# Miniprotein binders against q53ft3: the designs that were tried, part 37

Target 1, 195 residues: q53ft3
Amino acid sequence: MFGCLVAGRLVQTAAQQVAEDKFVFDLPDYESINHVVVFMLGTIPFPEGMGGSVYFSYPDSNGMPVWQLLGFVTNGKPSAIFKISGLKSGEGSQHPFGAMNIVRTPSVAQIGISVELLDSMAQQTPVGNAAVSSVDSFTQFTQKMLDNFYNFASSFAVSQAQMTPSPSEMFIPANVVLKWYENFQRRLAQNPLFW

## First folded at step 5 (miniprotein)

Design mJ11
Fold by ESMFold2-Fast, scan of step 5:
Structure mJ11 (fold): chain B 195 residues (1-195), chain A 94 residues (1-94)
Amino acid sequence: as target 1 above (195 residues)
Amino acid sequence: SKVRIRVEVRHPDGRTVEYEFEVESIREAIYFAWELALELKREGAKEVRIEIRVDSEERMELIAEYIIRAFELAGAKEVRVEVRDGKLIIRIRF
């Protein structure tokens, strides 16, 4: 019923069902993850009056899971983007997974989805700064991309005086643009949300 | 107040897979499409077509060049962006 997407990783569409109303995705090497996307597959809707609460867990120093509520998915809002990089030092939320008594290895985090009544979901408060304002994020990305380009190009700027006597102008070698492009592509391939 | 995203992916073996998603805004849709394209490239997708329903064609045309550039920087060999019939259409070849 659900998919989980992490930038730069294979999309997961096969959640582990741990109870009739509870599903989990494993996130290995979670310390390298900045954002996760949770979405409903288009085949099966939630029953009327129900939706999915989305939780994130990471292991504490004792290997015990610390669960935090990120947000919700519903038939009316079947996908959501969450920022998890800042949440690894946070306190746990009240959550429906506590009764499961799970002890996790230090390297694996989880996304949990609990199918719940919409009325119950409306009373819950997700952790702050988990939901991504993708409008602001995309604008910030574009601005940082432009800033990064200008800074990189400028770092290779040479005046004509350094190449040829007494000009009042500076010239940027054409190959600097290619080097920036290659460097930026490498960084995006490694972590597309590095900005 | 919701935005539908339709994604059509062609894999090297010739099979085509379709996905549909809903998000709350056009910028969220573009951001999601960009992230999805990066993941699909990593999985070896050959061609990707993304359609997003839009309310302002004029505004989308204004940012079309930035969209093209963003996908090229993500490693696409060819990116085409069209705004037609209330839709933003992004065609990507890897």
Scores: ipSAE 0.000, ipTM 0.174, lowest interface PAE 15.1, mean pLDDT 66

Design mJ12
Fold by ESMFold2-Fast, scan of step 5:
Structure mJ12 (fold): chain B 195 residues (1-195), chain A 94 residues (1-94)
Amino acid sequence: as target 1 above (195 residues)
Amino acid sequence: SKVRIRVEVRHPDGRTVEYEFEVESIREAIYFAWELALELKREGAKEVRIEIRVDSERLMERIAEWIIKAFEYAGAKEVRVEVRDGKLIIRIRF
């Protein structure tokens, strides 16, 4: 159902299912990871009203996992990039000795995905600096592209009284462009990735 | 309909980062491109190289169009597209 990508590594597409609604990816040697991408493979969509909460876990000084909510993936937002470099334990405190540490103890972090109700997900607050973008940002980008195209196309509109006979030219009625614009905007509002 | 995408990023500090991923739909590729463009803008990336390999030239063109739009929206100064050795190559400069 899910994939997990780390820069410079092979894509993981075989999550470990640890419960009916919970999936985990192991991230070995996580100290070298700055960003993690989580995405849906497109083979199995979430059931209506459901989405995935994405968590990051690293071992603390006692070896116990510490889980943090990074963000969400949904049918409307099937991929997300998360910055985890600021979430690693001891990264800042070890800065003076980071480049001098000749002995590396392998550490394994995890990405966890919990399938939850969208209403439940809306009540949760991800860690402030992990998420890179949101569905709203994508919608705003798409709306700006849509507006740009409509404005460009409409700049060529002329009345029939202004037309010179041009047998080799094709014309599209302005109302057809407007109908397309309205339909696209409506569909975008319903589902940002409707196509 | 599987799409293989490789991304190489050069940052101001000189480090180079490579991403590889395989997606099963154009919708996934487009959304990922949007997220990637915004993150690379935030990081101050200098140059990006994207290689796309798919079983359909039509699908490659559509994915390339959206990746170009995403990086232009993110403020790229230059975006170049070429086909080399059966792969679509997009070079971006911020």
Scores: ipSAE 0.000, ipTM 0.207, lowest interface PAE 13.7, mean pLDDT 68

Design mJ13
Fold by ESMFold2-Fast, scan of step 5:
Structure mJ13 (fold): chain B 195 residues (1-195), chain A 94 residues (1-94)
Amino acid sequence: as target 1 above (195 residues)
Amino acid sequence: SKVRIRVEVRHPDGRTVEYEFEVESIREAIYFAWELALELKREGAKEVRIEIRVDSEEYMEEIARFIILAFERAGAKEVRVEVRDGKLIIRIRF
């Protein structure tokens, strides 16, 4: 029913069903993870009036799971991107997974999905900054597009010995492209809304 | 290896249009997804189905991530992702 995406890792489409209404994905080496995408596979929709509450869990210093509400997925919004890098030091939030006394392997976190009534979900408050804002989504995509443009432009670089005269062509020195790339990347890091 | 992309678009007037694209790199696929999202938003598309075939399932994660982000930025109301028979299938609704 659900899928989980982490940049640089294989997509997970086989959640562990731990209860009739609860599903879990394991996230090994979670300290290297900044963002997680949770989505519905499209094969089984939620029943009318229901949706999924998405939780993140990591082991505390005693190996006890700390659950935090990240956000929601529904038939109307079947995918969501969550930033988890800032949540590892946070306190636990309200969650339906009960008292989990299972000691987890260090460095293995979990994404939990609880199928709940939409009315109940509307009364819940996700932890701050968990759901990736449109600005964060835009910044991530812009950074990738910046890399893509630089790589694309660089693929056409030729030495002067390889150039043929062409009166209709304009040329931009490669170092100007590199300088633009570095300036843009730096400004994005400082303020994603600089442009 | 080449990335093959098939797109089916349903317009407000009920007309359905199909496109097939072939790109030589993941980078070109990402650029194409960005341009496609902006173009479809401009045209007022209602529903879009994207089918992608790649050499490695590892690349499907990156492609899915960028397409989801591109269509979210373009204002899509719904994005559904499926993996089937080595293909990535994305359904979008504006």
Scores: ipSAE 0.000, ipTM 0.131, lowest interface PAE 15.2, mean pLDDT 68

Design mJ14
Fold by ESMFold2-Fast, scan of step 5:
Structure mJ14 (fold): chain B 195 residues (1-195), chain A 94 residues (1-94)
Amino acid sequence: as target 1 above (195 residues)
Amino acid sequence: SKVRIRVEVRHPDGRTVEYEFEVESIREAIYFAWELALELKREGAKEVRIEIRVDSEKWMEYIAELIIRYFEKAGAKEVRVEVRDGKLIIRIRF
């Protein structure tokens, strides 16, 4: 029903169902994540009067989960972009003897989706810094994701393709990849919400 | 983690062109296929067929719906997705 997207990572479309109305995505190495996109796949709508409350959890200094409400997805608004960089665990105590070189074990954060009544959702207050509504923030997020993808795409391995018994080689010219990148970035600049 | 993508483009004049390339992840395959389809439409392509081949068919069960949504959002008039013999086949009409 749901998908979760983080720049530079595989798209997750298989949430773990932990209750009849609750779904979870795991986010390993969450310290490197600034933005998360949560969206509906579009095949199964919410029942009338229902929507999804989106939560983010991270381990506190004691390793205990801290859940924060990020926002909502509904049939009318089936995708949302959230900034989570400000919700991560802060740097801990400073010892009198100076900074210590402590090796951290990467912790796993989670995105949770709870299917709830729209009336109940309307009475909840999301964390103020989580929802990305500014054009600049959205543009930066999308450009960063595009740059990450382009870096990988530039290393294509092109093989021989045939439409007839002929052994002729077909390939995608390097300039096509560049034009694709430039056109996508141009469209993003003209309409940051086209994505 | 190897993903192979085959693209067939049919132009209004009846000309058919085929490309084949390889990416390191299914996510890259989806993004590349989506943007490539948009660029080929801009160049006058009438119909685009994309085949994505992966090591495991199990992944196709989870991404077919996402792919449909992506291409419809990109402005396609019709998007057909089929999973067959280790291949995800996407047919797009603009």
Scores: ipSAE 0.000, ipTM 0.106, lowest interface PAE 16.3, mean pLDDT 61

Design mJ21
Fold by ESMFold2-Fast, scan of step 5:
Structure mJ21 (fold): chain B 195 residues (1-195), chain A 94 residues (1-94)
Amino acid sequence: as target 1 above (195 residues)
Amino acid sequence: SKVRIRVEVRHPDGRTVEYEFEVESIEEAIWFALRLAYELRKEGAKEVRIEIRVDSEERMELIAEYIIRAFELAGAKEVRVEVRDGKLIIRIRF
């Protein structure tokens, strides 16, 4: 259901499902990551009244995960940008022995998404105001494209559900995706400020 | 039906970098292609070669179309398509 974007890295769209309502993305070499974008793929919406809580986990000095709540994604806001720099251990610590050869196993952080009731999400406070106020042009472009595609895919899902009694999985035909792309292209041409 | 995508990137300094990915759906291919196109242009890539191999020729054509359109959206100057050795090869120049 979800994707994960990191600037300078290719998108991850295959989250590991660790429970019926929980999904995880691995972030190798997380010390080089400043921002993470989490988004819905747009093909399968959350059930009514549900949303996704987004967590960040990094290994502590003992290699144990430390989870922190970053924010939320919902059908109405299917993408979110988080600043994770500064949430990692040792950020403010400078040591005189910077040239010591310390053997470190590659650190792997994780993004976790938990599907929760919107009422439950409203009662939770994300750590450190991780939400980003300033974003680059690609992040804005990606959010607009994902929102546009999500609205289109959601419309298709409703139509398909009305036509088929028991849809187990939503499949988007090639022609439907082509129509989405054509509509997006026309809108971009009408609004050159998108670039 | 899994889709394998191999990407070879040539940078202005002559360095070549290779990546390999697998995607499970057409929707995933769309987001993958858009992100890939934008990031490679941002990094100043000069030429990109993409090889696609799938179990279905129809899926190969569909995935290729999304990748082509993504690079066109990112401002590629030239996109060429070849079929060789059971693979669909897309060559992009920025």
Scores: ipSAE 0.005, ipTM 0.189, lowest interface PAE 10.2, mean pLDDT 65

Design mJ22
Fold by ESMFold2-Fast, scan of step 5:
Structure mJ22 (fold): chain B 195 residues (1-195), chain A 94 residues (1-94)
Amino acid sequence: as target 1 above (195 residues)
Amino acid sequence: SKVRIRVEVRHPDGRTVEYEFEVESIEEAIWFALRLAYELRKEGAKEVRIEIRVDSERLMERIAEWIIKAFEYAGAKEVRVEVRDGKLIIRIRF
């Protein structure tokens, strides 16, 4: 149902199912991993009212697992990128994997996905800035990009509208550009998973 | 309707990784692709190919220059955009 990707490595699509609602991916050489991508394969959606909480676990100084909540995937947002560099052992989150006997070797981390109620997920806080490598920097970059998109497309639409239109050629009206910009801003503001 | 994104990543040592994502709109697909490129740059990716199925090739052709600028702003040294066969194809070199 899920996939997991680390840049430079083969994508994993065969999670180990450790319970009816719990799935785990092994990440060897976790010390070299900065980001991980978790996504739904799109073949089977979550039941209504359900989503997936994404957890990360790596061995502490004694080799014991420390589970941390990174974020979520849902039918509406089926993929997410998480920054795991800078996470420290001992900053565990509330998690559903406490009773699981998951054998792990040193230098092997795990991504855990727990299928949970959306209402339950809304009450949880992911660790630090796990969903974005630099939330302030990236948010500022995105806003500048959207502003530039709007300005350029608006200028282009005006230029095209001043010419005799061809029936086979589609001009971009200014209102379409505005809707595009509004959609981008709305999605950025309404989706906390990308922050 | 669902929009499918196909991504192929090439690393300095020659390794290639390929995966697919689904989102609900073309606007979201472009937004997701930009964020993904920003993160992949930090991970040391050398080349990325992104394919997005689109309904309007003409619209993509008209905004191609802005797509190029956006990816350059995300850290790409070279960006090539092609629109053909119902697809938006973005090739990125870091």
Scores: ipSAE 0.015, ipTM 0.345, lowest interface PAE 6.6, mean pLDDT 67

Design mJ23
Fold by ESMFold2-Fast, scan of step 5:
Parts: C-alpha cells; sequence; structure tokens
Structure mJ23 (fold): chain B 195 residues (1-195), chain A 94 residues (1-94)
C-alpha cells in the first residue's frame, strides 16, 4: 500500500506487514539519510475515517527500538517528506571534529506506518523536527529527483535543425522542457513541502 | 488545495482500483503522476488512468508532449494525454 523513497537509493514499495494494521520499511545505513518520503501507492485507499501515522525507529544504546512520530498520510494527502537527520540517537556526538567522540551506531532504522483513526491521529503531536524545515536540503533532494526526470525527457527533445522530422515522432523544443523544469524548481523553493 | 488527482488502475487479474488525491500545484501533480505510474508498473499494473484538474493551460500542450515522451521512455507501450474541460487526462498502458 505504501512506498518509501530516499534520495540516491532504490525506491521501496514492498513494506513488511508486522500486524494487520502495521507496516515497516527497513532503512540500512540510516546515518547517511537526511530525508525520507512516504507515500501511498494508490492501489488500496484507506478505509473511511482512517489514515496512516508515520513513525521513525532507530535502535538505542541497548538495542531497543525508539519510535518517534513523524507525521501522517491520508487519502487526501497521500505523500509527505520528513527530515530525519536531526532525530538520530547519538551519545554525546555533537563534536564537529569527529574523532573525539566515536560511538557504535546501529546501522538499520525503520519507517513504520500504523493505520489509525483520523480522530486519534488529530490528537497526536509529531516530533518538531520531523517535517522538512531546511529549504536548502529539500531543494537539493528534489533537485536530484528532477535531474533524473529532466535528463530522461531531454534525451527525446531534439532540435529540429539537427534531425529530419519523422511523422511518427514528436519533438519538444529543449527550451520548453528547460523552462518547465526551472518553473517547477522555482515552485519547490516557494513550497518546500512539495510532494 | 487547488489540484485534484484521480487515478484508476487495472491489474493483470482484471481488478480495477480507483482513488483520489489532492496536491498543491500542477507541477506537483505531474511529478506525482509520473512517479506513481512508474511504481505501479513495478507492481504489475497493466493500465493506469490519471486525471489532473488544471487551472492554467499555459504551455499545457508542450507539457503533455513532454509527459508522453517521459512515460514512453519509462517503458509504456501506449500513452495518451488529453487536455479537456480544465483536466489533464493521462492514459498509460504497459
Amino acid sequence: as target 1 above (195 residues)
Amino acid sequence: SKVRIRVEVRHPDGRTVEYEFEVESIEEAIWFALRLAYELRKEGAKEVRIEIRVDSEEYMEEIARFIILAFERAGAKEVRVEVRDGKLIIRIRF
């Protein structure tokens, strides 16, 4: 029912069902992850009055999972982007020089999705730093996603001056594709929660 | 939200699933639709219909052509895009 996307990694669409109303995605090497996008695939909508609470879990120093509420997805808002870089457990590791305080960090975190009543979800408070707060980080993330899409489309946009037109092919001026991409990027900068 | 997306998915077993989403912009809707179609292909969907209500038609013809080429590059065997009555209708067959 759900998908999980991390910049630079393969998208995950096969969540592990751990209960009738609970699903998880594994995030290996989570210390290298800054943002996670959670979305509904759209093949199975939530039942009326229900939605999904999105959680992030990492192992604490005792190996026990620590779950934090990131936010929600619903039929009306089926995707959300979360910043998790500020939520990871660290034992006194705020030192900028790195070598002064090296601790063993668990390598695998999880994204959990719990199907819950909308009324219940409305009473919950997500962690303050879970929502995307850095415009620069969000812009870089979406830029990487859009670069792939633009390059993909641009491979078909051939100048008519360089090719003999074929009746079976459509040509889009590269300038139009670039203009669309720039407008899209500008919109993302204006709305950093875009998705 | 100003943009609504309606999606209809036909699976190999003949089952059809329909749902509706709401997003903040037409650009977001287009991106969401492209990403969704790609993921549905991985799930084995055979046909996908995406309907996006648009407020502006500036460059919509060029955007529609762009979308057709992008979906075909992603492996679609047939992609049809129509702009009618303020709606962008995308039909994809894998």
Scores: ipSAE 0.005, ipTM 0.197, lowest interface PAE 10.4, mean pLDDT 62

Design mJ24
Fold by ESMFold2-Fast, scan of step 5:
Structure mJ24 (fold): chain B 195 residues (1-195), chain A 94 residues (1-94)
Amino acid sequence: as target 1 above (195 residues)
Amino acid sequence: SKVRIRVEVRHPDGRTVEYEFEVESIEEAIWFALRLAYELRKEGAKEVRIEIRVDSEKWMEYIAELIIRYFEKAGAKEVRVEVRDGKLIIRIRF
């Protein structure tokens, strides 16, 4: 139902089901992770009136899991990017007057997804600024990709021509690439999630 | 340095064909992959697998999710994207 992505790692699409309504992804070596992307696979929607609450868990100095609500995914907003670097407390106590008790714990964190009623989700408050607008992030990234592609349109067209050297084969006109760019840009501006 | 793209296409008649391409940047490779898969779908391709040799970059997480959502919205039946061993692997079923 769900996918979890961390930069430089294999995307996970097989969550461990720990309850009828609860799914978990393991994040080994989580101290190196700054952002996590959680998204719904397109094949199985949530039941009507339901959505997914996304949690992050790491082991504290006592080895006990600390769960924090990051945000939500729904049929209408099926993906979200979360910044988790500011949520990691590290090992030991940060209290200035307490003894520093640094304990070695397993370096495996978890992303948890709880399938909940939309009304219940609306009553919950995510921690800090963990949620990064996936719409804004993808819009900014897509705009950068479109700008780069447009700036290299001639070089890209030349590369395609070199890949199909047969004189009898049809060229993809540069104008078609430009029209696609303009149409994609227009659709993205109207609905950033159409992609 | 040049970026290498390997493409495997399964056609409606059941045959599988492999291609290799080179472009000048990762950005160009990703746009090439999106464009190529779109054109192959219009020609009736059933499955497309694209492998792009990439550096381990911070923004790859955005790219993978963007590719998945793009093809899901475009009507693909299945989209899988993996980043592993310096490769971005895209598998699309129409």
Scores: ipSAE 0.006, ipTM 0.160, lowest interface PAE 9.6, mean pLDDT 63

Design mJ31
Fold by ESMFold2-Fast, scan of step 5:
Structure mJ31 (fold): chain B 195 residues (1-195), chain A 94 residues (1-94)
Amino acid sequence: as target 1 above (195 residues)
Amino acid sequence: SKVRIRVEVRHPDGRTVEYEFEVESIKEAILFAYELARELWEEGAKEVRIEIRVDSEERMELIAEYIIRAFELAGAKEVRVEVRDGKLIIRIRF
């Protein structure tokens, strides 16, 4: 039903079914992974009114799995990109006696998919440290795109005296463009989805 | 309307790996291409080729321009985008 992709690795399409409504993918060496893509295969859609909640799990200092909600996939949105690097960095815990147990174990994390009612999914909020790439990366992408555009535009700035104005032509001062850019950045910072 | 994505990665040792999947929108395809290129760059990929197939061609050239700018800002040495047969073909050199 599902696939899991990490850049540079073989695509996993055979999830382990651990319950009638739960599926798991193993992520070996997860500390080297920044992003994971989860997607639906075209063969089996979710039942009507259902979707998939996507969770990330790694072993804590006691070897117990810690599950955190990353986001969702549905028949209408069958793929999602998740950033997990924040979780692996922020979840490192220092225990006073941890140095006494320096046995290296393979870092294996899991992606879990739970088939749930869409109404139930709407009441859940994903973990902030596992920022959904679609929101965070879009904000970063948009900011970089604006910066690049502004830099390109400013590189063509010329004095008013260097233009050959025609009565039918219109010119916009560079200050107006800069003001628009500043307002756009401010709006984007307050609400990345305002546009 | 779904957007189809095909990715071809060339590694330093000369091996090529291919992936294919679908996303719901062009916005998601662009975000995926951006994140994937960044991840592959961090993993040491020598060349990445990404194809985005769309049902509508109305904004393909504008989308191509944004993709080029985004990847250049991410540190790619060379970014080329072609519009061909209803596809956006992105080639990136790091």
Scores: ipSAE 0.000, ipTM 0.169, lowest interface PAE 15.0, mean pLDDT 61

Design mJ32
Fold by ESMFold2-Fast, scan of step 5:
Structure mJ32 (fold): chain B 195 residues (1-195), chain A 94 residues (1-94)
Amino acid sequence: as target 1 above (195 residues)
Amino acid sequence: SKVRIRVEVRHPDGRTVEYEFEVESIKEAILFAYELARELWEEGAKEVRIEIRVDSERLMERIAEWIIKAFEYAGAKEVRVEVRDGKLIIRIRF
């Protein structure tokens, strides 16, 4: 039902279901993460009157998870971008994941999604400045994804030493990928809203 | 050499329209598909199905997740990618 994206990493589309209405994604090496995108895959919409509350947890100094409310996703707004690099260790938000407070690996954080009534979600206050709503931020995420695509595609470039006389598979020339990347970046820079 | 792209577009009124395009390479085909999907989303298309002939199913399978992510960034609510019968099939819903 849900997906989680961190720039520079493979997308996660297989959330761990920990309860009928609760889903979790693991974020290893979270200290290197600045932003997280949470989105609905569109295959299974929320039931009428329901939505998803998005939580972030990290292990505190004694390994106990600290849960904070980041924001919401709904059928009408099925994706959201959150800044997690600015979240300080300390007091957590009131959360439905209390029974999951167990000691975890120090560098692994989690994104939690709790399916809740829209009326209940309207009464909750997300951690300040976690939601990212500027055009510049979306442009930066698009650029980072293009960087990831370019770097990944370039990894398929074959050196002369690895060339075969009878290739049956396609190989991506690094110069062609570079030309595409430069063209796309140029278009993106000309209009931040073109995507 | 040249790569053929077939696109089926479902409009809000329920009408389905088919297009065929030709590009110089598979890399250009993927790029063209991405740009086309974004344009169609802005024009109000509900669903888009794109078929691209491919020589290496293994390569397409390896980059499938990146393709899905790129199209979701273009505004798609749902993206599914299948690689079979020498084709890369991308289904998109806005």
Scores: ipSAE 0.000, ipTM 0.122, lowest interface PAE 15.1, mean pLDDT 65

Design mJ33
Fold by ESMFold2-Fast, scan of step 5:
Structure mJ33 (fold): chain B 195 residues (1-195), chain A 94 residues (1-94)
Amino acid sequence: as target 1 above (195 residues)
Amino acid sequence: SKVRIRVEVRHPDGRTVEYEFEVESIKEAILFAYELARELWEEGAKEVRIEIRVDSEEYMEEIARFIILAFERAGAKEVRVEVRDGKLIIRIRF
């Protein structure tokens, strides 16, 4: 139902279900992570009146998880971007994962998603500085997303090709997308709110 | 060794048009699909379906999620991507 993306890493779409209403993603080598994107896959919406509370946790010196509320995803806002680089030394939040005794490997953090009533979610306060709210932060994140997409696509072996279009005689060269990418980067630099 | 791409386009007037293309690699197919969808949207297409036949489904789930994020960022209102029966299927609504 959910996906998790870290800049420079492969997207995760296979959350571990740890309870009827709770899902977890593992984030190895979490000390190198600055931003995390949590999103709904779009196949199954939340039930009416429900949404997802998004938590981040890391193991303390005793191996015990320290959970922090980052924010929310809903049918109306099915994706959210969180900055976690400053939270690794922060305080713990009230959380629904307290009694789960999840065994954790050192240097592996987790994203937790708890499916909850929207009314209950409205009464909770996310930790400060987690949500991306500035134009500069949004622009930087968008640029990293484009770089990740381009780098991933470019990881395949490519041969220069002469394409054979259908009877419509429409030619779209393989390198045209490279020009699109460059143009999009230029537009972002000139107007971060373009998209 | 060639990768086949099938595109089905629905226009505002209800007309449906199909195209078929061949490219050299899966990378080229993905880049081609993105650029084609964008150009078709600029020409007034309402819905676009793209099917890319793949020899292996390895990494296709990761590719699908990157495609969704990229197309949503480009302004698509709805993007659905499925991997089934040796095909990567992308549906876009503008």
Scores: ipSAE 0.000, ipTM 0.133, lowest interface PAE 11.9, mean pLDDT 63

Design mJ34
Fold by ESMFold2-Fast, scan of step 5:
Structure mJ34 (fold): chain B 195 residues (1-195), chain A 94 residues (1-94)
Amino acid sequence: as target 1 above (195 residues)
Amino acid sequence: SKVRIRVEVRHPDGRTVEYEFEVESIKEAILFAYELARELWEEGAKEVRIEIRVDSEKWMEYIAELIIRYFEKAGAKEVRVEVRDGKLIIRIRF
């Protein structure tokens, strides 16, 4: 359902499901990570009235996990950029992962996503340092690319009666996604600063 | 450079057939994979595995999710897409 991208690393799209409503990504070598992007893959939307609370955890000096609320993703805002540099020694936040024994190495941080009611999410306060006020060039590039990808693909979504009996269904053909990739590569080759 | 596609098809009688193709671009590779999978399903195939060699893995996961959604809406019972070892691997079950 979710993807996680660290600036300078390959994207992860296979979260570990640790409960019906909870998903985790492992972040090895977390001390070198400044920003993380969490996004919905676009294949499965949240049920009406629900969204995802995004948490970050790292091992403290005693090897115990310290969970902090970074922010949220929803159907209306399916991607978010978080600055985690500076949070690795902060205090833990209130979180739904407290009773879970998630297997991990002491040097590996985690991104946790909890599927929650939107009303419940509105009552929670993310840690202040997670708010993005200044983002490095690569993170900005990655976010612009993500936005460009979703916008481009969505602009070509059509109802195809010949693909299904129901003309109310909308499809994004695989070739439309490939047109985006080809266009992106061409633009990058012609002007590296297009982002 | 040319893009190599390997396809493995499993039929209801247990027979497995392999195909190998070369096309001019990754765009043509995925379009070919779609049409081939559709045709094979209409001919009674139960499972199709497609492997496409790719030059970069960084953004293939974005493409993979849209491929999954498309085939599911087209009637596939199960669609799995993986990016591994420089390959885009698509498994479709009808």
Scores: ipSAE 0.000, ipTM 0.073, lowest interface PAE 18.7, mean pLDDT 64

